# VHH binders against GDSL esterase/lipase 6 (GLIP6), part 18

Target 1, 339 residues: GDSL esterase/lipase 6 (GLIP6), of Arabidopsis thaliana (Mouse-ear cress) (q9c996)
Amino acid sequence: KSSSTVPAIFTFGDSIFDAGNNHYNKNCTAQADFPPYGSSFFHRPTGRFTNGRTVADFISEFVGLPLQKPFLELQIQILNGTSNFSNGINFASAGSGLLLDTNKFMGVTPIQTQLQQFQTLVEQNLIEKSIIQESLFLLETGSNDIFNYFLPFRAPTLSPDAYVNAMLDQVNKTIDQIYKLGARRIAFFSLGPVGCVPARAMLPNAPTNKCFGKMNVMAKMYNKRLEDIVNIIPTKYPGAIAVFGAVYGITHRFQTYPARYGFSDVSNACCGNGTLGGLMQCGREGYKICNNPNEFLFWDFYHPTEHTYRLMSKALWNGNKNHIRPFNLMALATNKITF
Below, E stands for the ipSAE of ESMFold2; O stands for the ipSAE of OpenDDE; V2 stands for 0.75 times the mean of E and O plus 0.25 times the DockQ between their complexes.

## First folded at step 4 (VHH)

Design n01 (framework vhh_5c3l_4)
Fold by ESMFold2-Fast, scan of step 4:
Structure n01 (fold): chain B 339 residues (1-339), chain A 124 residues (1-124)
Amino acid sequence: as target 1 above (339 residues)
Amino acid sequence: QVQLQESGGGLVQPGGSLRLSCAASGFTFSDYAMSWVRQAPGKGLEVVSDITSGGGDTTYADSVKGRFTISRDNAKNTLYLQMNSLKPEDTAVYYCAKYPGGEYFLEPWSFDYRGPGTQVTVSS
């Protein structure tokens, strides 16, 4: 066959994946369930932290599956006897990180809780083990941990090295847990250049005329060590295969050659206000919006546009070893890979 | 055991020059970014200058840019700070500091080790 795709996708992480979980979580204040979020594709807010589709959405389309539903929406359907989770589940929560304390005051769903939600469904036999073993697992988290390291009014208790190692300890636990629950096709994406997000304008020690270098150094440190963890997965976990999505390099290329990718602005938020568009969330009283979101790398003060996610997702799906290693998501998601 | 030992401090007149050295031992010097950090009387720590592990990139505080030059000799495990056109405001204890990796973070809490320091006094 030309292609055969995975039966389902299970997605864990933060805002680059969140399909509306925060919207269904009454205890969470990190929300994008108001205009103009979703305006370019859905023509309404869906809880996604962008103007349209996220990376998880594009990968679902490339695999030939419908766009994922957030776990909390599906949980309501399961409780009401109208269960629909056959295409997989999106557990991602915007604002969450690898560390439990990351945005805890905002009521985000930490990755540990996302994994518990998945474990409960597996233990209740609501998902067949064979489906889990053949499915694609998408993971990305850590940007919120690193950004929060630099927040004003916070004295960090760990050095950047120790903090990154604490994050990586949670990565190891996450991989171990999903493997034990049946995961065999794992894609773990690196962080992008989090020091380039417009929200850095809120940080008193961050430059606005350039990216926040020390934040990006910390992100690159995490990414390098994450790649080492991903590379040993096939050896450490029999029957598992894994790829490292080089999101930092992909995004850096958009910043270096913006016109080549259709960007006229790779620094400012399309939607927001103040310096870089970074001082207020898109959609809050007094916000401003750009004329063409497709020309902006960033949609809001923290998150990429749909156009950025489309380009990034294409690079992860069909790209070479500069984009994703040791092979791309298309190879990982088809039955043409020999495990 | 990581050890950093500064030398070359002392009393100098305004407009004068000093060269600080830092001898490193107990780790693979060429794998780590290094910094010169200072503390003036009654002030907090200020990162003066940073250098990457290979010496390819350097940074300087605005207060010293154009006057100070950081360099390293990885074969000799030694970090240097050439200080020209010294001002009374440069009076401080100067510390050699090691970052946990090959790149630098520009924050005092990002160092995993500092030397005992060397006093620089700029006075007539």
Scores: ipSAE 0.000, ipTM 0.115, lowest interface PAE 19.6, mean pLDDT 87

Design n02 (framework vhh_5c3l_4)
Fold by ESMFold2-Fast, scan of step 4:
Structure n02 (fold): chain B 339 residues (1-339), chain A 125 residues (1-125)
Amino acid sequence: as target 1 above (339 residues)
Amino acid sequence: QVQLQESGGGLVQPGGSLRLSCAASGFTFSEYAMSWVRQAPGKGLEVVSDINSGGGSTTYADSVKGRFTISRDNAKNTLYLQMNSLKPEDTAVYYCAKHLGSEFYVPYTSEQDYRGPGTQVTVSS
C-alpha cells in the first residue's frame, strides 16, 4: 500500500469485464460457467466470457492487485462475515447495457442495478470513502444496446441518433452517481467494432463476408459523443480525473495488421459453430474449438480471446494518445497526473 | 427462402397421443434452434417447447411438462413433437418456428420470426 498505485479497482459494465456475476445469479441465462471457458488460464470456467483473463484482470495485474472478485460472490461472503473489499469489486454483468430493457428477458444485471449495489456498500460503510477516492473506476457498456437495435423482431421505437442519445443520458447519470459516491479516477472505454462480432451471422440483414457497416457507424457515433462527455469530467466534477479508452481504434488495428499481433483469424470465433462460428455459443452441444486461441481475435460469437484482451490491456495501460486520452492508465493509476 | 411445413395434427380423444412433424428447407437446419408454438381459440401465442441446434438442450412450458417431448433429426431436416396424455386445453393450432441462432435463449417473437402455416390439434370426446 506504500506504492504510488491505486489501492482498489471498481469495475462496471458488460461481458468484457464480467468476472462471474452472472454465474452467481441463478435466474440469469447469459452464462459462461461451463467448459471450455477459462481453459487457457484458470483451467476451469470462472464465469468469464473468454478462454482466460479479461481486460479488468490484466489491469489488476498491472497495478499489482489480485484479480477482482464478482460482487455476487462477495455478497454471499458478507452474509457469512468473511468478505474483503480493500482491493475493489467487479459489478459487471454479461449481456447488460445502458438501457434497462437491454436483455432484460435474460435476467442480466443492468448498469443501474450495478450502481445500486455499489451505493449500498458505500452507504453501509463496507468500503472506506478514502479507498474509493484513491481507486480506479473502470467502465464499459453499450455493445449489447447497439447489437439489439438491429434484431429483426425488435422494431426500434427510436432513430439511431435518438437511441444513442438515450444511451448517453445513462452514461451521464452513471458518471454523476459514481462521482457523488466518491469516484475520482475514471476510465471509460469506448465500444469496439460491434458490427464485426461473429454473432452478426444471426442477423438476416448483416453481411458475413465483411463487418456490418451500419452497426459500426452507430458504435462510432456513441464513441465520439462518449469522448466529449469524458473530456468535460474534470471541469464538471471538481477533483475528478478521467480518460477515454479508444478501444475501437485498438481493435481495428488488430484487424488491419493481424500478423503483427499474432493473429491468423480476426473474423471467426475460435469456439462456436455455424457461419463465422457465430450461430452457436462456445461450449453448447455440437460446438467446435480451434487448436490455438492465441491466433484468433474472437474466442466466441461475441467476445475476444485472452490474447486480444492482453494486447488491448497493454495498449490501454502504457499506450499513446491514439490508444487512450488524454493519458494512459499507468499515468492515471500511479499519481503522475499534474493538476 | 425459408420454408417450414407442419403435419400430424388431427382429432384425438382426451388421454390420447399425437406426433407432430415439421419439414424444414431453405436454410441449414442443423445450425438453428427450433420451437413449437401454439394458439388456442381466442387466446394468444404460447411457446410450448424449445430445442437447441444439436438437440441436447430442451425447454417445456409448465402446461405440457412431463406430457410432451420435443426432438429433431438434423439428417432429415425434421422437427418433432410427441404429445401424450392430451387434454381438451391442448386444443390449438401448432406452429413450427425457427430461432435467430443455435440457442433458444436468444429473444424470440412469434410475430417476426419464421414460422410454418400450422397444423390443427383438436382434443375432444
Scores: ipSAE 0.012, ipTM 0.384, lowest interface PAE 8.2, mean pLDDT 88

Design n03 (framework vhh_8emy_2)
Fold by ESMFold2-Fast, scan of step 4:
Structure n03 (fold): chain B 339 residues (1-339), chain A 124 residues (1-124)
Amino acid sequence: as target 1 above (339 residues)
Amino acid sequence: QVQLQESGGGLVQPGSSLRLSCAASGFTFSEYAMHWVRQAPGKGPEWVSSISSSGGDTNYATSVKGRFSISRDNPSKTLYLQMNSLRPEDSAVYYCARDLGSYAFIPDYSMDVRGQGTQVTVSS
């Protein structure tokens, strides 16, 4: 009765998962380690880019594990002889993407480096192979790659199709690497409607009265091809099982039927300033904050509220094939794998 | 109390080199990514280059890639832009700026402090 569904969770990706890695990285300028981040749950900033728990936090609770610690916090603890990796690790870095150049100047930890951090722990025998093999692997990345394609001062050298294919080449390398390191239960989440984030107000070519259609077309293109990659994992990688989290559709449902989910605003950031709340980061001098974050889909100019993440996590955990395919996270976490 | 002071501009001929400097004060320089942006008369601001807080990661506008090099010296709290093979179209006021920590790099929105600028004129 004290048992969890899986022994550990290993999490890789961007800001929907980051548990404070950027806070412990003094090279990184993408930070949420100041008020009012974390104010609704932790009553203090933790480095998470929301008012409380992220998707990774809710999934940890659902499987019966403690909330994840960021890898960089655990790395500091290794020097003091106090590290414990038995319940998993969060490697996610807010602002990172699939492509190495995505927000590179901000000192974010790209997914390739996140994988190297995990590989180093495995090679040093700091995590038992049996734990890795039975653990849940959570992956989501690509929103920053696609948003950055539309920056006015960064002329893209690739077409949207070629750019998405370059991102997917990195997805294939990521899956191959974690499989070789022992991963057998893989959940890869799609992107949400990136073109709907309040920060689009900073783009001179993006509308503010509606979502940025061209950006969402590119996100959907990535999502469709990602699902194809996820679907071949059990065939290409013996003993592995994988699910595709249909985050775009889940989020679109919140935007289409907001009142059913407790939302009074699905367009503006609860915390920020300027048009859509999208021109200033939450917590910077001059910021404004809404009265009830639970009524907002977006917390800040890029990131969902805890309430949005709670609803999304529930849909991924126990939802039907419209939310996650071919089965939900509960089934993935309890599925008996023969090795 | 946050201040940025650019220097090193001047009038030069095409093909010449210049090194711009930006002296920072009033904040922990080593914790912030930094940018160079430029603005020519009658034009909007154009991003030129960015550098991570440690100096380990750099990025450049396509128009200057291979000709310009951004660097920093955290102990002296100074940002640099080495400009080689200068062209008439590089003529502008050059500004250094502190990064807001935004996930988008857009001048005026991603910068919270900008200096007074240093004029670069490339003319034969």
Scores: ipSAE 0.289, ipTM 0.651, lowest interface PAE 3.9, mean pLDDT 89

Design n04 (framework vhh_etentamig_d1)
Fold by ESMFold2-Fast, scan of step 4:
Structure n04 (fold): chain B 339 residues (1-339), chain A 124 residues (1-124)
Amino acid sequence: as target 1 above (339 residues)
Amino acid sequence: EVQLLESGGGLVQPGGSLRLSCAASGFTFSEYAMSWVRQAPGKGPEWVSGISGSGGDTYYADSVKGRFTISRDNSKNTLYLQMNSLRAEDTAVYYCAKETLAYGFSPELWSDYRGQGTLVTVSS
């Protein structure tokens, strides 16, 4: 194991990153703090929405840092006179999106509030500015916005194009805010194929024998425009460097060549119940669990397995331009940029 | 096993008020977000309001914001919708819906977890 390449990692977004923030939020109903979540690695639930480590966890290991603590856990430690923010913080909240109203009724922490939590720590001088400037910033959000657009009873007033543009307006505000707070190494990940999640089985008009095409079209629209925003960061924000993680393409490769990656099932949830394993959350009364989670792309009705996250994280860490652009996370973290 | 039983609908004059109730059984009520959804004659379903499991957070469709109030009593396993300043456009069958625990509103209105609905008619 080598020395850490960056002093800290600051993580913002949704369930692909959430390290237990929702567990410490008493008003939040989006929870994974019960078995069998975490069973394959932690041997207990930690609040992560998978059977083990998330992408943020693997990236922490790759850079030589300990696995991240959720912000709300660290905030409790401040009240006890002990806390350490030196290696970074995970602000991510499962169920949150770019739009303020996305899953608000579930009590999730919107990305705007995640940024305010970070800003408060910076303004209270609890994190050294030099650490922030040298640290890796991981961002991913938007899957919940897009999935919710297709819920039969949400009746969105915006067209898909306008809705995606409203999401991207929030992306621009997010980048501006973290830059002003000192962020200089930014990794913004695209959405995966949201229309392929097992929970689509709950949607009356979504097919179950194939992915939900309309939802994936909207995710691709967001991803294309997100890449344009990431590409102008070095020009618009002097001193900042940024990469676009092409998560959609990485996941699509796992679905196209499953055996190559150890998958025997890329469609059903390993843990859940009903059609696709998509009609019931893993761990709730009546749930079923597969014999080998390492053979499944999806752990539960919305979220990938640890095995999927491991493969995805490797592709983002040391991959080529098909996986991450314009250079990989290793190059971003070490400042070893070949141009 | 899971059951949702709506009540409180009826005929009301424009500008009037009604309070809908939904009695839930067969699951740990406080662990689930709940919603109200309505379907007007000849139209598709419209989501009306949602509430977190603790009751701490509420969310409303623009068409009802400021007029309707969602609430819950977890000790009684009951969801409520207080409807004020009712309009002819509010005429619909109102359904109680159990939400998923991880992300977004459940479309389980079409599943075994959907209630039978309660008719609200606003007539002038």
Scores: ipSAE 0.031, ipTM 0.466, lowest interface PAE 6.7, mean pLDDT 87

Design n05 (framework vhh_5c3l_4)
Fold by ESMFold2-Fast, scan of step 4:
Structure n05 (fold): chain B 339 residues (1-339), chain A 125 residues (1-125)
Amino acid sequence: as target 1 above (339 residues)
Amino acid sequence: QVQLQESGGGLVQPGGSLRLSCAASGFTFSEYAMSWVRQAPGKGLEVVSDINSGGGSTTYADSVKGRFTISRDNAKNTLYLQMNSLKPEDTAVYYCARFSGEPYLYTPSWDLDYRGPGTQVTVSS
C-alpha cells in the first residue's frame, strides 16, 4: 500500500534537474556555482543552472517534499555518518547526455554513472526497497547529445537518425536498470526545442533570427521515439507505471503566446553576452543581466529561467494529455500501488 | 608569445600508425585543456580529440574513436596523438590547439584561441 503521495523522488539527467552535483565534482568544468546563478530564490549560487529553482525542485514542492540534495553532497555525509535518504536523491549532472562521450572532456557525470551511484546505494541497503517501489523517478536527458551533433569542427560519423537511435538504446538500458533496482513510478520528460537555445549563436551554420530548424527536427525525432518507449513500459515491465512529459509542446506554447505567460522575451538569455546573450556564459567576466528574469524564457545561453521552470512544472503536475501522457504527475504520485 | 609546434606527420599506408607531438611554450601548459584539430583537403576543420588540463578526461570524434589516443606530459609541456589503423580519410593537416583558459558550459572546443602551424598526415598506398 502506498500513501496519498510518494515518500521520495529519485532524479536522473542533466541541467533541468542538477541540484549541485557538478559543484561537488572537482574534475567538472560545467559549473554554475558562482553569481548570479540562484540569485532570485536562494540569494546565492547552489550549483543549479538557473536563477532559482529547477523542475525537480518544483515537483518536490508539489509532492510536499523538501528540495532535493545532490548525490555528491549526500556521499560526503555518508562518509561523516550523517546521511539521510528518506526523501530521495538528485543524481543529475548538467552537461551530461545519454551517450558516454557527450561532454566527457568536461568531466560531467554521464547517466550511466548516475545509475551506478544509485545502484551502489541500493546494494549497500542505504535505501529501503519499499521506499524505492513507492517513489517517483524523474528522468530527462538528450539535449546535450543533440546540441553537440551540430558543433563546428566536429564531424559525426552517424546520420541524425542513427545518432538518435544510439541515444534511445541508452534510454532503454536506463529504464531496464532502474526497474531492476525497484522503480515503479517513472516520469520521462521529452526534450524542449534545443534549437531555440541562445547558445546556437555560437554555431556558424545556425540562424539567429529564428530557431535552428535542423536541431529541432532531431529533438522531435528523439521525442517521438522516446514516447513510444515510455508507452510500452507498463507492458514490458510488470507493475511499472510510466508517463511521458511533453516538454517540447509546453515550451513551444510559451514561445507562441509569450504575453499570456508573462514573457516579454523568449529568444535572448537574460544573463550572458553577445548575440542572443548566447556567446558567453552568465557570470563570466563581461556578462550582462536583464532587469526582470521573470519576463525571460531563458536565464542563460542554454537554460530556462525559474519562471519558465515553474510554468513547465505546473503543466507537468496538473496538466492534460497535451502536456503529459497518459496522465499527469499528480495522478502518477497519488496512484495506489502494491509491492 | 604562446607557441604550439606539431611534429610526427608524414606518409603512411592504410592500416599504419603515426604518433603526433605538440611542443607548447609561452604559457602554463598544465593549466590548459588541449585539442587536436584537422583539416582534410576540400573540407572544413574537425576537432578529432580533446584532453583536460590534468589528462584525466578525454573525448574523441566518432570518426577516430577506438583508433586514436590523445595524451599529455605536463612535465615536458607536450601533447600527443597516437593514430592507429589509419584510413585514407584521415589524410589532413593536423593542428595542436589550446583552449582560451575559461571553461565554457558543455564543449570547450568553442574557445580555441591558439593553434600551431600544423603537420601533414597523408594516408595512401
Scores: ipSAE 0.000, ipTM 0.198, lowest interface PAE 16.0, mean pLDDT 87

Design n06 (framework vhh_5c3l_4; at its last look DockQ between E and O 0.02; V2 from the best seeds 0.00; counts 0 for: pae O 12.0 > 2, placed apart)
Fold by OpenDDE, look of step 5:
Structure n06 (fold): chain B 339 residues (1-339), chain A 125 residues (1-125)
Amino acid sequence: as target 1 above (339 residues)
Amino acid sequence: QVQLQESGGGLVQPGGSLRLSCAASGFTFSEYAMSWVRQAPGKGLEVVSDINSGGGSTTYADSVKGRFTISRDNAKNTLYLQMNSLKPEDTAVYYCATYLSGDYHFTPLEWGQVRGPGTQVTVSS
């Protein structure tokens, strides 16, 4: 059991990391605060878009910290004078993206607002600078941006390259902002194969017998450029160290060798309905659920199962350069960087 | 209201140069990537060049690489396209385009839903 070396974890991003922020936003339609979400570990829905723990949760466990609460929950506590966020804060919001307009109509909290929330806490001196500097920052977002690019409702305004550039602009702003606020240990996770999510069944032009290749190409484009950005963080931001979590490659391995990782189905959602289980959200009227979520890569139409997250987290925690680079999360958390 | 207005087009001889401008209003220009797209006679829309919000990243169609340069002045809310070594095949209506609210959906054959009225560029001897 790795001893805790970081005092806290601050998490930003989308539904991959959301710990239930959207639940506290009554105007938000992107919700997972109903059964059977959270059934495998929490035994209740927490707003996490999986049957149990997310990657962020597992990382917390690996470093020996309690799970981070969602900011919006803590905000209520702050107002009541009963807040405790010594172990960090989860700012992530399901459905959000790098672009402000991504799922804006759903009332999600975009990363810009997430960052502002963190900034406000820092400015109010609610978080000690020393804690921030020693804490782990986890970031994962962009999947919704990529997926939404392929929605057939409107003509595109930008080429794929321009669109990805817009995403990366926000990545740079995000890194700059958290660094200025004291972030020094940064983990940025790449996108998975977004084109393989069951929800692609909603797209008229997406295949259902294979992953949507065009979408994955775009995801890879983003990931490549993201890695370049992450690699220069130590030079651009003195004192900061950063790792790139290669989530795409990790997930691809699960798909390639499903049996090795305990999967029997890497295509269909465990919970949902329709083609690929991707036409209906889990927990909604008429949904179906698999017998054993641990055998499924996907929990619902967009998100992995707890089992998938567990495997991902392990790969990121103590994995090699194929999984995470230039060093792993354990090294990032313990300052034991082996080059 | 979002407005884009292209200017600087005209008639030029092969090998000549033009500089296009696009005046933007009605949105926070500095926060959005911008593109130049063109439509030649009888052809579909083609992306010519992209530039990110800060101007630090640019892309070009293969057909214009080395000849065209995209740039922007965020203080002036203006996008530019310097076109050098123009060829007859560059003849088209040129549009500036941007990503705006809700317009992130992709249709392969359609580029830049939010465009100005365009400016005609004609390269001819």
Scores: ipSAE 0.007, ipTM 0.250, lowest interface PAE 12.0, mean pLDDT 91
Fold by ESMFold2, look of step 5:
Structure n06 (fold): chain B 339 residues (1-339), chain A 125 residues (1-125)
Amino acid sequence: as target 1 above (339 residues)
Amino acid sequence: QVQLQESGGGLVQPGGSLRLSCAASGFTFSEYAMSWVRQAPGKGLEVVSDINSGGGSTTYADSVKGRFTISRDNAKNTLYLQMNSLKPEDTAVYYCATYLSGDYHFTPLEWGQVRGPGTQVTVSS
């Protein structure tokens, strides 16, 4: 095994990773580029959908790399004939999903487009192949697909099983695509308990005194089958190694044992308004904000606080097999694959 | 206070056209997605069309796709629905709605379910 740390991180998915791509997307109306987003660490909006750092930020720090810039910010600075991705790149778009229709209305960058953006850079020789093969690939997506299944209008007509299988078809395509482009160290994180987000208060049949069980059953079904896909990566894709981040269980512990993790509130959004703080986006007309985001699991109606992201990231980085398996992200990021 | 006011309804022959307008006041119109919803006699609400806050993305019910066009003018705080090739089944009260959820167009029972009094559209042979 090599003791060297990965030279770069390539990041795909949604809001636990998005470092500001939506801000630079002129067609996107899903935004967090206004106060009070970013108030706890950056002391200014950055386009991150939380009060501070995301999971991608913490993992970059643990690896020893600078915080990632969003792809769309870097796009205007890329020069022909010059490599400019020494620490990797972040393609993630908050609100995106596995299925093309997921939040298409908001103009998010779906995973298929994120992959095309990466493919274009590789095909233009803007990223060295040897860097790609040594780098860490982070993926998390599907929460928005699951949440949208329960929307009261224009909801999908597929059964839950068929819908999850359509999501997993895209997971398989995503892994195949990044492997063909050179990915060898893959971390794919599961969904958290999406039925617990404050925004469930907007759904007509969702309970507000407990998590939405039907939604969490569907998330667990996806997570179990995702783990099966991740487990076969080393045999299906020669030379690749992969880990499954068990985010559902990690987040569930915060709700089960709040005092152990410094939480006084694991149900309400710190920033928002209405039932659970889940009826209004943070920073919109009439919003309210809590005194201390570090005591809240949720920052806004959909998204964890920086404190929650820090705890999640630590568990994924150096946790045991209950958190991430077959080994943790530190082990993945410090191993070098020889071909 | 938040107000939405529809206009432009009326009686029209099958195959005809109408243009609905919705004047908005009491909130920052350009920050929120808007919807047209309709209620036919004895039926529940049906979302006809949605438009995001910037106007760049729209959706349509299958029953109206290709015949109806949603648009907005954020400078005038006005939402529009151009209805062409009208059919008797389009007969309904048409409501302009917002859920004050940014571009998350849900139907929450507590917040963001703001609609006008509606305008009657009647399509008869």
Scores: ipSAE 0.012, ipTM 0.485, lowest interface PAE 8.9, mean pLDDT 87
Fold by ESMFold2-Fast, scan of step 4:
Structure n06 (fold): chain B 339 residues (1-339), chain A 125 residues (1-125)
Amino acid sequence: as target 1 above (339 residues)
Amino acid sequence: QVQLQESGGGLVQPGGSLRLSCAASGFTFSEYAMSWVRQAPGKGLEVVSDINSGGGSTTYADSVKGRFTISRDNAKNTLYLQMNSLKPEDTAVYYCATYLSGDYHFTPLEWGQVRGPGTQVTVSS
């Protein structure tokens, strides 16, 4: 097995990765920059949509790198005539999706803009090309696109099949763009069971005594076709190595065998209010919070707890083919990519 | 308490134009995303357009895209909807609405708290 140092991590996507980009974007209304977000680890809000560390944070720790800074924080350093991007950057924006219109009115940074931000830094020679080629690229997005398909009072014009295909067209464009910018170690994670999030309680046609089956069928459709795209990356993009993170299956195991993973509640938000804890965002006036977030799969109405992210990140890092394919993130990080 | 009041509705011929206004009070208007929502006779609610707090990001339902323009004047606490090339199917009561911080859609519980009384638009066939 050849080995290579992973000098940096570049992260793109939504709330499972966002390290505070939305916090530094004052035009964005999708915020977690207030208590009790971050309370279990940082003891303050950082802009992460959970009580502590995200998947990107745990993977940074596993490879021996510091926790990532959001791009918009690092952009301030550029404006001040200073910069350090050698250990990587987190471009992720909570609430964003693959489609441009997904939560656009909330001022989220769509994946297209995240890619443009990365391209600009590469073109300005603020990141060494050799660092990019040896670095780990983490991507996950699409949950917001699928959840929004089922929003009340907003009739989609595309069928579920056509909508998922539009999302996958953007996945193909995203992979092509990062490859052309030098990416060679690519980890693309599937969606979890979006139909199980507590916020489904807001949807008039969604059940609350079980997960929303129609939404999960659409997530699985996306995941199956995403895996096909990831599997052809080494053939289509010479020198690239790619893995598919089976996040849906990992999360489903937590829901099926909760006690084995330390969960006493896999359905309700620890922080929120109303049915499932899903009718009010954590931290808003009138919210309630559980005694032990480590026993809950969900932190707020859309997002997992730090404990869930810790278990998920371990499964992606050192797990078998049921968790990540064709090999895990540890293997991806240590494989030689240049022949 | 959030208060929203719509105006500018009326009767118009197909192909005509109307400009709706929504006067907002009781909250810091410049910090909240806003939407226009309509209800045609015998039909459910439909969100036709959204705008972010700063006015730089907008979305439109496919049924109105290219014909309607949403805008806001934060200095005047006013939301606007410019409706061009009106069609009979645009006949509806039009409501101004705001999003609660961290919530990008409306529940039945929140609808009554974040919506104005509406203004009637009638496009005669």
Scores: ipSAE 0.437, ipTM 0.739, lowest interface PAE 3.3, mean pLDDT 88
ESMFold2 (binder alone), look of step 5: mean pLDDT 81; pTM 0.826

